# Ledger of designs, part 32: VHH binders against LysM domain-containing GPI-anchored protein 2 (LYM2)

Target 1, 295 residues: LysM domain-containing GPI-anchored protein 2 (LYM2), of Arabidopsis thaliana (Mouse-ear cress) (o23006)
Amino acid sequence: QMTGNFNCSGSTSTCQSLVGYSSKNATTLRNIQTLFAVKNLRSILGANNLPLNTSRDQRVNPNQVVRVPIHCSCSNGTGVSNRDIEYTIKKDDILSFVATEIFGGLVTYEKISEVNKIPDPNKIEIGQKFWIPLPCSCDKLNGEDVVHYAHVVKLGSSLGEIAAQFGTDNTTLAQLNGIIGDSQLLADKPLDVPLKACSSSVRKDSLDAPLLLSNNSYVFTANNCVKCTCDALKNWTLSCQSSSEIKPSNWQTCPPFSQCDGALLNASCRQPRDCVYAGYSNQTIFTTASPACPD
Key: E = the ipSAE of ESMFold2; O = the ipSAE of OpenDDE; V2 = 0.75 times the mean of E and O plus 0.25 times the DockQ between their complexes.

## First folded at step 11 (VHH; framework vhh_7zox_3)

Design x5 (from v1 with G35S; at its last look DockQ between E and O 0.87; V2 from the best seeds 0.00; counts 0 for: pae E 4.5 > 2)
Fold by OpenDDE, look of step 11:
Structure x5 (fold): chain B 295 residues (1-295), chain A 119 residues (1-119)
Amino acid sequence: as target 1 above (295 residues)
Amino acid sequence: DVQLVESGGGLVQPGGSLRLSCVASGFTFSDYWMSWVRQAPGKGLEWVSDIYSGGSTGYADSVKGRFAISRDNAKNTLYLQMNRLKPEDTAVYYCAKGSDEYISPYDYAGQGTQVTVSS
């Protein structure tokens, strides 16, 4: 396994993942959006819990980390971003430079060369487009849903520090990344960090399944008709509600939420349970009873 | 509105072949990556293959070497050539549009076409 590969066992073939991007130079959200082929800025905004009205031209300072959402696919035990993230070689570009500087160490030139079947990484030409295989994973952690976050390790960092920063533990990080300890922690390389995800009632057959959202983030789903937020302070439960903040995609108008079965809402609880978002189809937004009983 | 209409499914014996088609409308087909996904009885959606706007392709391990995805942008049509079919390939196959949002890879899918592989 090449350095920087994240394990993906295939339990979930496709999912959402995050990468932490940091540039040595000042940049903008627009530039980041373009670099990672993010179709809608709101995806980046949501991942970073930024207001929806945040400007594309907002400055991103040097070494400031921006979380960038990516679509992850698992193949041959490894997770990698979709092939829609491409980089066009510019004048004087060096593949290693592209990997370490342009993409902030999230990928290696070896991996780029491998997936693009580049015979000689030193023989690249202006205008060539290469798929950028960002590391990601869809694996559950100990049976729990997590959002895999590619954290580029800073020089001098320890597993303990990283674990503390992201609310996990040293053992988990070590195991997840196949390392035994700090001695094998490599600076300027991506580390697979599992972020706890809010619990979701989204059905397995939903188009947005699995719906993985980490703390202090939001996402638009169901063709922009539903906004979901994740807040640890709200018992790590995904909060989804109808939204008119964004024009619907694929639909002319947002369909109403389906009605929850009253019998289900009243079952096994002293008080009726809440009706919560359960996914969507081409025509319908699904709802279900919350698994939690009201106090 | 987005529409995806699959066709080409059917009953086939193990080792047989099928070719699925998906006609897309309601969006700029050439601008999006497209996928085939399938759902077997009692299982969730399984990724089968994808093809990107640039023509690059991906395949699930289970279908590599047997299936081939292609697209005709002029016809707004997605194809899946399935060879050496196995009983485990039995499923409803859906054409899926690549998502523009931070959700699962797909934001729209067709009605599906049934593929049954049985002796």
Scores: ipSAE 0.481, ipTM 0.760, lowest interface PAE 1.2, mean pLDDT 92
Fold by ESMFold2, look of step 11:
Structure x5 (fold): chain B 295 residues (1-295), chain A 119 residues (1-119)
Amino acid sequence: as target 1 above (295 residues)
Amino acid sequence: DVQLVESGGGLVQPGGSLRLSCVASGFTFSDYWMSWVRQAPGKGLEWVSDIYSGGSTGYADSVKGRFAISRDNAKNTLYLQMNRLKPEDTAVYYCAKGSDEYISPYDYAGQGTQVTVSS
């Protein structure tokens, strides 16, 4: 059972979320990439602020936490990972071992059994494939966007320690997870932790909306044509610029980025403005003058 | 070039049915999960349904039991069967290619087809 339900009942029904993965055994980024069906290693690198040239075979120490990005979908008031994360049963596996040892406690065997409609969890066969329903949420917190992070609680932790670690507070964690205090905190089970997101000018109709990054992370968006970074030292403002580091994924060439020169000249605005990334569509990259005039 | 071309929209009465189609080109269709998303006037994109390369499906709560997503990988075509349509289903419906990237659920969407449910 999880401490919280990872409530996901707001108006946003799909989003990007994070889980904190660790293993009791040494492993590699390659193995984590495979386990979570992450197509591009750079997604893990960006979530952990690692250089793009980091080796897939870089060692991950026992109990070292690696943040793994996932696609989240909301249904019946709860968020779970998309059905692209599957596990194939190997010799000697049982579901409880898969949940605790393979997936680091991010999921329970009961939840795996439930979503896969397994008739008898004691009679699983080598080669069966099961969807792994990782917990997530797309809900705003107090009207603001956050990056929901599934944190596996260590034995002996308190809400206060977790809040301090992730830059939030006891009341927020307790309310978000539907608990009153530390006595309801379940060791070795995921807790919904709201990470502060950098502010951005991304439009609601952008294919990457809402574009939410937590501190010390980066991502490539707009078909690999734009790199965005989040840095608390830059006033929690998302910084995005054009990039040619990676071949465009759905375009022959990257569309023009800087198309707001006229908007920067708005004389009625009493503050300096820059041309910033505002999202993208099939055919173009959106830009806008920022900050907005306060009219 | 990736292309997604939607068709099958139109004007229908409440309780009616429509079947939407989306023809894909410019990528290996069978390798990607696909979605229908919709946009009502003045609103952002709303997820409707997903179908994965292995055939599993997901639905938004507002359409469960009324809509059925399917795909024909031999014809590079995605479908949405919409039954028991309601005025709340009025929107432009887009076919969307699932993203491999963390930050976006979709990395390409078609031009859309209008569905209007009115008596």
Scores: ipSAE 0.314, ipTM 0.685, lowest interface PAE 4.5, mean pLDDT 86
ESMFold2 (binder alone), look of step 11: mean pLDDT 84; pTM 0.855

Design x6 (from v1 with Y102H; at its last look DockQ between E and O 0.90; V2 from the best seeds 0.00; counts 0 for: pae E 2.4 > 2)
Fold by ESMFold2, look of step 11:
Structure x6 (fold): chain B 295 residues (1-295), chain A 119 residues (1-119)
Amino acid sequence: as target 1 above (295 residues)
Amino acid sequence: DVQLVESGGGLVQPGGSLRLSCVASGFTFSDYWMGWVRQAPGKGLEWVSDIYSGGSTGYADSVKGRFAISRDNAKNTLYLQMNRLKPEDTAVYYCAKGSDEHISPYDYAGQGTQVTVSS
């Protein structure tokens, strides 16, 4: 039974998650950024592997899917987006229209009513503001970190098609969503799709841990001082490098990467391991020896 | 630079109470959600609670009903009232600033304050 709630009861209570947004009408990246309360356009650009100089006014075609990163909180066994996302009721809005047309089916009007404690969903007024609780999860899958992606199922889709599209398998998709097969697949409702994450050397005590990045995307972390890229063609290994493309946040200048311990670089390999990004603190960018021996 | 300074930790017996404080500077405090994360020995960071600019709050299941988060925007100060403390609450508690980047919910944390629940 899928009601737009994703299971979220693992060891991590907050994380980044993704939703797939589309609109029946043409729109712009600016409008999507505003709708989802995304503070910096580069978060959307990175999630869609778009150039950093992409215009806010770039057209998004009808039914074109744009991946939007969201902050996820796990509570009571369920994941929902943080309270950043609000919608202000406009003329002629009803909650079902807001859920299906404005938010692309990512949320139900029942869920909007529930979290906002709306006494009568038919009695809403222009100017009322409601939190929009998008489904998400921070759970590991079979002990591994994944990026949970809210995919709105198209009418006539099969688990096989969705699994092939997103690089997973029918059994995993069915088990994660608590269904047996296609007959329980709910059209126009979000499905929890576990995207494979690039492997990362980020320490568990880093603010960006776990650093979850799916194929063909990038992110700026460590207060914009580090750019990380995930590419399946590079053996699903996160590639993180220092960056000066973006002004540092929270810091005046980017601190240098720490130096790797030479003993760790030389352990058990014919050639020394690479020194790779391992997360950050409020004053330091950490490094560590890569887990795999180089060629 | 952003600074977050936690205080109020200490050693308490099970069932006891503590109140943590966090003084913020270097950013517009009222523009950001704020939170508490904790790190038990040998573990990663665990979200405890957050509070949004408008005053709405969230809690991890493990602390609901026992902990209360609050903020005073005029004093740039975040609080965590911790009641009915248990040994599993033993950790370093960090005050954390809401992130402008979506890769993580928080992008800056202070030095932390130790809370030990023992005996």
Scores: ipSAE 0.523, ipTM 0.816, lowest interface PAE 2.4, mean pLDDT 88
Fold by OpenDDE, look of step 11:
Structure x6 (fold): chain B 295 residues (1-295), chain A 119 residues (1-119)
Amino acid sequence: as target 1 above (295 residues)
Amino acid sequence: DVQLVESGGGLVQPGGSLRLSCVASGFTFSDYWMGWVRQAPGKGLEWVSDIYSGGSTGYADSVKGRFAISRDNAKNTLYLQMNRLKPEDTAVYYCAKGSDEHISPYDYAGQGTQVTVSS
C-alpha cells in the first residue's frame, strides 16, 4: 500500500469525506475553495461550522487547519477523491512542491504521477492539468458510519494525541491506517481519522446517501432545500430542516416534505415519533418516522 | 428545470450489450461532470461510472473493462456502452448530474431506464 492511501473496501462506493488543509502561508477561504474545486463556499463553511455570511476573503492564518469536503470514490480497495480536483502547473512548480506545499501534504507526488500516468514527474510543463487524488474512505467502522478525515500528521505527534483530539482511540487509528503504533506514524503524511457521524434516517436510494455529517457541521442537501446539522449535544442525531436560506438548485421551488412514511405512533413511545428527513429524489423530499421516542 | 431523460434499456441475455443514452436539459451540460448510477432490486443506489468536463472517466470495479462512458457536449447527451452484461447488472440505470455540493456526488437524476440481464 502506497503511503497516503486510505482503505476503502466497504459497501458504499461513493461518499463525502473530509481533508484537513493547512497552508504554511496565509491564505483565504476563496483560495482554498479554488484549490479544492469547491463550487460553493458554503460547503467549506458547513464543514467548519462557520456562518453562511462568512466572507470568501476571510483570512486563513498560517498552519490553520480548514476542513474541506471532498467527493470520495472507492476503487480497488482504495479511496480517492473525484477527478474534479485538478491543479494547473504554474511557473517553477515542482510536483513534489505541489504535493507537500500546495496541497499541504494531503497527497504525494508519486500518487499524482501514478493516477495521471506521468512518465517523468520531473518533466512537467506549465499549464498542464493534473488530477489530485486526495485520500478518502467510505468504509464503515465496526459497522458504524463515520466521516473519514484526512489529518496531516504533525511532527512530534502521537497516535494518542491524535486520537484524543478527534475522539477516537489509538487502537482504532492504528488499525484503520494499518500501522502498529507510533513508530510507524509518519509526519507530514495524511492519517485516516474516523469522525463520528450523526445518525441519519436517509434512505439508501436517496441521492444524498449516505448522508454523513460529523459533529459541529452543517450541510445543505436536497438541492439546497434541506439544511442538516450535526450536534453531539443533540444525541448525535442528524437534524434536518427545510431551508430557504439558499436558492434551490435544479428545482424552481422547494417541494414540501412528503408525508411521513409509516406509523408515527408506536406503542413503545409515549408520544408520536417525529417525522425526520429521509432523503430525496427528482422531485420529492422523503420523510420517515424517527427511530427515537420523543421526550 | 433540470431534466435528464434516459433511454436504451431493455432485456438482454448474459454476454449481450446495450447502449444507454441520456439527454440533458435545463443546465449547462458541458460545465458539469456526469455519471451513471444504478439501483438493483432491494439495493441502494450504486455508482457505475462518471465522466468529467475534461473527459476523464471513472468506473466502479464491478463494471471496469465492460462499460464505457462517453459524452457529446454538443448534443447534451451522456452515453453508457455496456458490454458483456451479467445478470448482476440488472438494475434501473439513472443518468445523474454532478453535484454543486459535496455531500453527494450527484444532485439530480433522471427517471431511469430498466436494464434486465437474463437468460
Scores: ipSAE 0.682, ipTM 0.851, lowest interface PAE 0.8, mean pLDDT 92
ESMFold2 (binder alone), look of step 11: mean pLDDT 82; pTM 0.836

Design x7 (from v1 with Y102W I103V; at its last look DockQ between E and O 0.89; V2 from the best seeds 0.77)
Fold by OpenDDE, look of step 11:
Structure x7 (fold): chain B 295 residues (1-295), chain A 119 residues (1-119)
Amino acid sequence: as target 1 above (295 residues)
Amino acid sequence: DVQLVESGGGLVQPGGSLRLSCVASGFTFSDYWMGWVRQAPGKGLEWVSDIYSGGSTGYADSVKGRFAISRDNAKNTLYLQMNRLKPEDTAVYYCAKGSDEWVSPYDYAGQGTQVTVSS
């Protein structure tokens, strides 16, 4: 297994994942959007819990980390970003430079070479486009949904520090990354960090399944007709609401939420359960009774 | 409105072949990656294959070497050649449009076409 590969056992073949991007030079959200082929800025905004009216031209300071959302696909036990993230070789580019500097160490030139079947990484030409295989995973952690976050390790960092920063533990990080401890922690390499995800009631047959959202983030789903937010303070439960903040995609108009499937009244609950978002089909937004009892 | 219309499904014996087609409309087909997903009885949606604007392709491990995805942008059509079919390939196959959002790689799917592999 090449350095920087994240394990993906295949329980879920595709999912949401995040990468932490930092540039040595000042940049903008627009540039980051372009670099990672993010179609809509709001995806980046949501991943970083930024207002929708945030400017594309907003300055990103040197070494400031921006969480970039990526689509993850798992194959042969490894997760990689979708093939839509491509980099066009510029004048004087070196593949190692592209990996370490342009993409902030999220990928290695070896991996780029491998997936693009580049015979000689030193023989690249201006204008060539290469798929950038960013590391990701769709694996559950101890049976729980998590959002895998590629954290580029800073020099001098420890597993303990990283674990504390992201609300996990040393053992989990070590195991997830197949390392014994700090002695094997490599600086300037991506580390698989599991972010706790809000619980979701999205059906398995929904296109947005699994819906994985980490704390302090939001996402638009169901063709932009639904906005989901994750807040740890709300019992790590995904909050999905009908939204008119952005124009629907694929639909002319947003369909109404379907009637709640299942019994809202449960003898185990003092109050009727809430209807929650359960995914969508071509024409329908589904709802289901919340597994939790309302307070 | 976006439309995806699948065809080509059917009943085949193990080891047989099928070719699925999907005709797309309502969006600029060439600007999006497209894919196939399937749903077997009692299971959720499973990614099968995708093809990107640049022509790069991906396959689920379960279908690698057996399935081939292709597209004709001039015809707004997506194809899936399925060879050496197995009973476990039995599912409804959906043509899927690449997503503009983070929540999923695909944001719209067709009505599906049934593929049944049985002796």
Scores: ipSAE 0.832, ipTM 0.919, lowest interface PAE 0.5, mean pLDDT 93
Fold by ESMFold2, look of step 12:
Structure x7 (fold): chain B 295 residues (1-295), chain A 119 residues (1-119)
Amino acid sequence: as target 1 above (295 residues)
Amino acid sequence: DVQLVESGGGLVQPGGSLRLSCVASGFTFSDYWMGWVRQAPGKGLEWVSDIYSGGSTGYADSVKGRFAISRDNAKNTLYLQMNRLKPEDTAVYYCAKGSDEWVSPYDYAGQGTQVTVSS
């Protein structure tokens, strides 16, 4: 049954995840950035494939969905967002309004109350700060990495419609969400939707592993020194290149990409290989030959 | 540049304790969540624990109740108290800075300190 919690019991306990936010009222990218504690607007821009020069004050229409990237942590079989997403109670707020209207149905007041240990949700005071536990997951799908996307179900939707919209299938959606069909699909509740991720050559010991990016999005990684894009039209292959568009976040200057081993590039595979981004460490941006030799 | 300098690792028997420390510089320590990640031989990175700017903490299921994370913002120092250690806790432990980007939860890690739990 749909509980609003996403299963997260696999081997990966932290990851990037994605939520679909909308509001019944017009808003701005600035307000969404603030609401979800997103440090840099470019994270929202990349998740929505918007130009880097997009204004913070760009209007978001009522019911327009904006994808917001979040950090996910898994515990006790459930995934919830990064604990720095907080909401400060304002005049006339009640938790149910905060959950449904402010956060677009991505979270329930019961969940907010539970994680904040609120004894009585009707006895909240102006100025109280509550952690907002957005649903997320880091689990693989059939052994493959996916981007888990929290989709708030619209009234009258079917699993078939949602599957077609996001490029997955009804059986997968039903199984992933612990339901057996449309009769258990609940409007205004988040559904765990597995978005296909572009294939990546990032090493498992890199801080950005696994680098999970869905179609029509981009991200900056390796301390803003590398820009990666995902495009289904390029055979679902992550494209990463050096970038000087953004100041490095932890380095004074961007280190150069390491050179690929010539033997690795020229290995006796049946297909040509290129030198591609493979992650980073504190001292180096790694590369490797891709694609892998066929099994 | 950001620096994270870890210490406190070593060899201990099962059931023993260790206290890891990490001194941070090159950024405003109190503005960032901080965490510990570990790497067992032949494995990728595994999240262990985090602590947020407001002081709330999180723990992986495998360490909950045994490990305690803390921070001293005046000394720019992160700590991990590790109790009731098990052989499965053997790994290199890295102090990690919360990310400025959403591609990963952490964007900088120290050199690591080895923790080995063996009879």
Scores: ipSAE 0.646, ipTM 0.862, lowest interface PAE 1.6, mean pLDDT 89
ESMFold2, look of step 11: ipSAE 0.630; ipTM 0.858
ESMFold2 (binder alone), look of step 11: mean pLDDT 84; pTM 0.847
ESMFold2 (binder alone), look of step 12: mean pLDDT 83; pTM 0.844
OpenDDE, look of step 12: ipSAE 0.823; ipTM 0.921

## First folded at step 12 (VHH; framework vhh_7zox_3)

Design y1 (from x7 with G58D; at its last look DockQ between E and O 0.90; V2 from the best seeds 0.00; counts 0 for: pae E 2.2 > 2)
Fold by OpenDDE, look of step 12:
Structure y1 (fold): chain B 295 residues (1-295), chain A 119 residues (1-119)
Amino acid sequence: as target 1 above (295 residues)
Amino acid sequence: DVQLVESGGGLVQPGGSLRLSCVASGFTFSDYWMGWVRQAPGKGLEWVSDIYSGGSTDYADSVKGRFAISRDNAKNTLYLQMNRLKPEDTAVYYCAKGSDEWVSPYDYAGQGTQVTVSS
């Protein structure tokens, strides 16, 4: 049984989400990348605001939490990670162990069994591959975009403590997870924690919409031609800039940012509005006038 | 250069069927999940269906039971069989390549093919 419901009640069917992974044993970023089928390490690095030059072999200490980015898919009111995350059964594996220890309690063996239609969870074979349905959500919170973060509850924790840690409140946490209070908070189970996201001007018809970044994180978008960062200290506004840090994907070269419409000059602002990233299509990177007036 | 070329769209009556195709080039097709997204007039992109490298499939609730996604890796081609079409299915349909980045499920899409369902 999970503490959090991780419901999808909104219109959004797919989105970005995060899970908090911790291992009882020392591990590496490489191992985590493999376990969660993250294609590029920089996705993990960005989620944790780590430098790009961070080694794949960097040690992750026991019980250290690493934020792992996942793609969330909503179906029939429930959000789960996409079917790209699979685990191959090894010698002596027990499905409950896979759930609680290998995946750090982010999923239950019952859920694994259900989604994979395993007749008997005790009768698994070496080499079998199972989809791992990690919990996630694409729901807005009170009309605001948030990044849903699956937080594995520590023994002795309270809603208040968790809320304080992640910049929300206990009422919000309780409601989001369908629990009344601390008495229903289960240790070693995932809790849906909404992380505030930076505001974005990305168009709805862009492939990277919605672009959801939580505080102290970065991501590469527009085929690695744009780097976006989220910093609460910068008024929770997404900062996106042209980047040459990574070789472009799908494009030979990064196209220039489109020119902002002359309407920028007609803004009711004391100063002209800044041009901000608005998404991309084909070989075009779009810009738009910032909704905010420059200081 | 990555290319995705959609075809098979058109005008169909409600209850009718269409089969979309997408030919991919410029990348190792078999290594990526692929998907279909659509954009209706005045709306943003909507996810329709995914097919993963292992062959597993997923569908939006709005198309589940009516649409079927498939792929032929030998031909680098993605398909979408659309049955029991509804006016609400009217949109430009895009073939989309799975992303290597976290920012989005897809990082490249084709030019799209128009599907119109009308009596």
Scores: ipSAE 0.840, ipTM 0.929, lowest interface PAE 0.5, mean pLDDT 93
Fold by ESMFold2, look of step 12:
Structure y1 (fold): chain B 295 residues (1-295), chain A 119 residues (1-119)
Amino acid sequence: as target 1 above (295 residues)
Amino acid sequence: DVQLVESGGGLVQPGGSLRLSCVASGFTFSDYWMGWVRQAPGKGLEWVSDIYSGGSTDYADSVKGRFAISRDNAKNTLYLQMNRLKPEDTAVYYCAKGSDEWVSPYDYAGQGTQVTVSS
């Protein structure tokens, strides 16, 4: 399960996933953005809870981990990143160096060779472009959506330490990765870590469904008109608010929030309710009353 | 003003073919990956296929070998050739623009075109 193929066989075939990137050499957020084909730096900033005004040239220290969001597709039981992540071969590159040093061990040279149908991995040419198949998953865990995070294991790590670091448990982590103990934990290889997601009221027909956000991260959705944050200290409930911090991406102006018609105050409901973000479709931001009133 | 205008849907018998078109405007078409998603009655959005700016394609398992996505960047047009159609393919098909943000794969979809596969 740890050979660079994450299990991805559930009913959800695409999703948003994360990888943990680090390099032995200093780099910048700009270089990471380019390496992973991230269209907008704020996607990396939000995944790492960094201010929107963070410079593209901010230094990333050696061995510092940056969470990089990727689009995941599941096919034939395995999750891999979208084909928009490509690497152009440079002078003196060999595939093993690209896999281990350029991509921080997130992928193997065997997998790069396999998906690109490279006849001889020792005969690559400067300027060739290869798809980089990063591991990911869209599978639910115990019936719930999670944010799958590809964590590159450091030598000397234990499952217990990794589970504690990421807020999960040893048994869940072992079962998800198809291993029984630390002796099967491979240093410098990715491990599938299920990050808890904040609960969300987003409708299944929303363009951002399912909206999955892990602790200490934020995202802009609804064409930049809504900012959502996830904070474990706020009872793992997704907090989404109208935002004017960023100009709308596909709309001329942000549409108004729809009112929660009649649902905020129901005579049979003994719980306080708020009007919360429920997703969007073209030209409309949806809202709903939350929590639901029990029958 | 981003616009995506789908066409080419209709009623077809099982085993038949349709070709969907989507004309895009209001953004630099060639800079964005594009896709098709569909919605059957009572269901959420289901991913069908993507095509990237470099021409690479990807497909949901349910349509591999039957559907072919293509694009013409000079005409700002996305296509979906659908062959060997099944009743399960009945849905509204939406042309979708690749997202500037990671939170979703797409950040704009057109009005859709209805495809109905029925004898």
Scores: ipSAE 0.553, ipTM 0.808, lowest interface PAE 2.2, mean pLDDT 87
ESMFold2 (binder alone), look of step 12: mean pLDDT 84; pTM 0.848

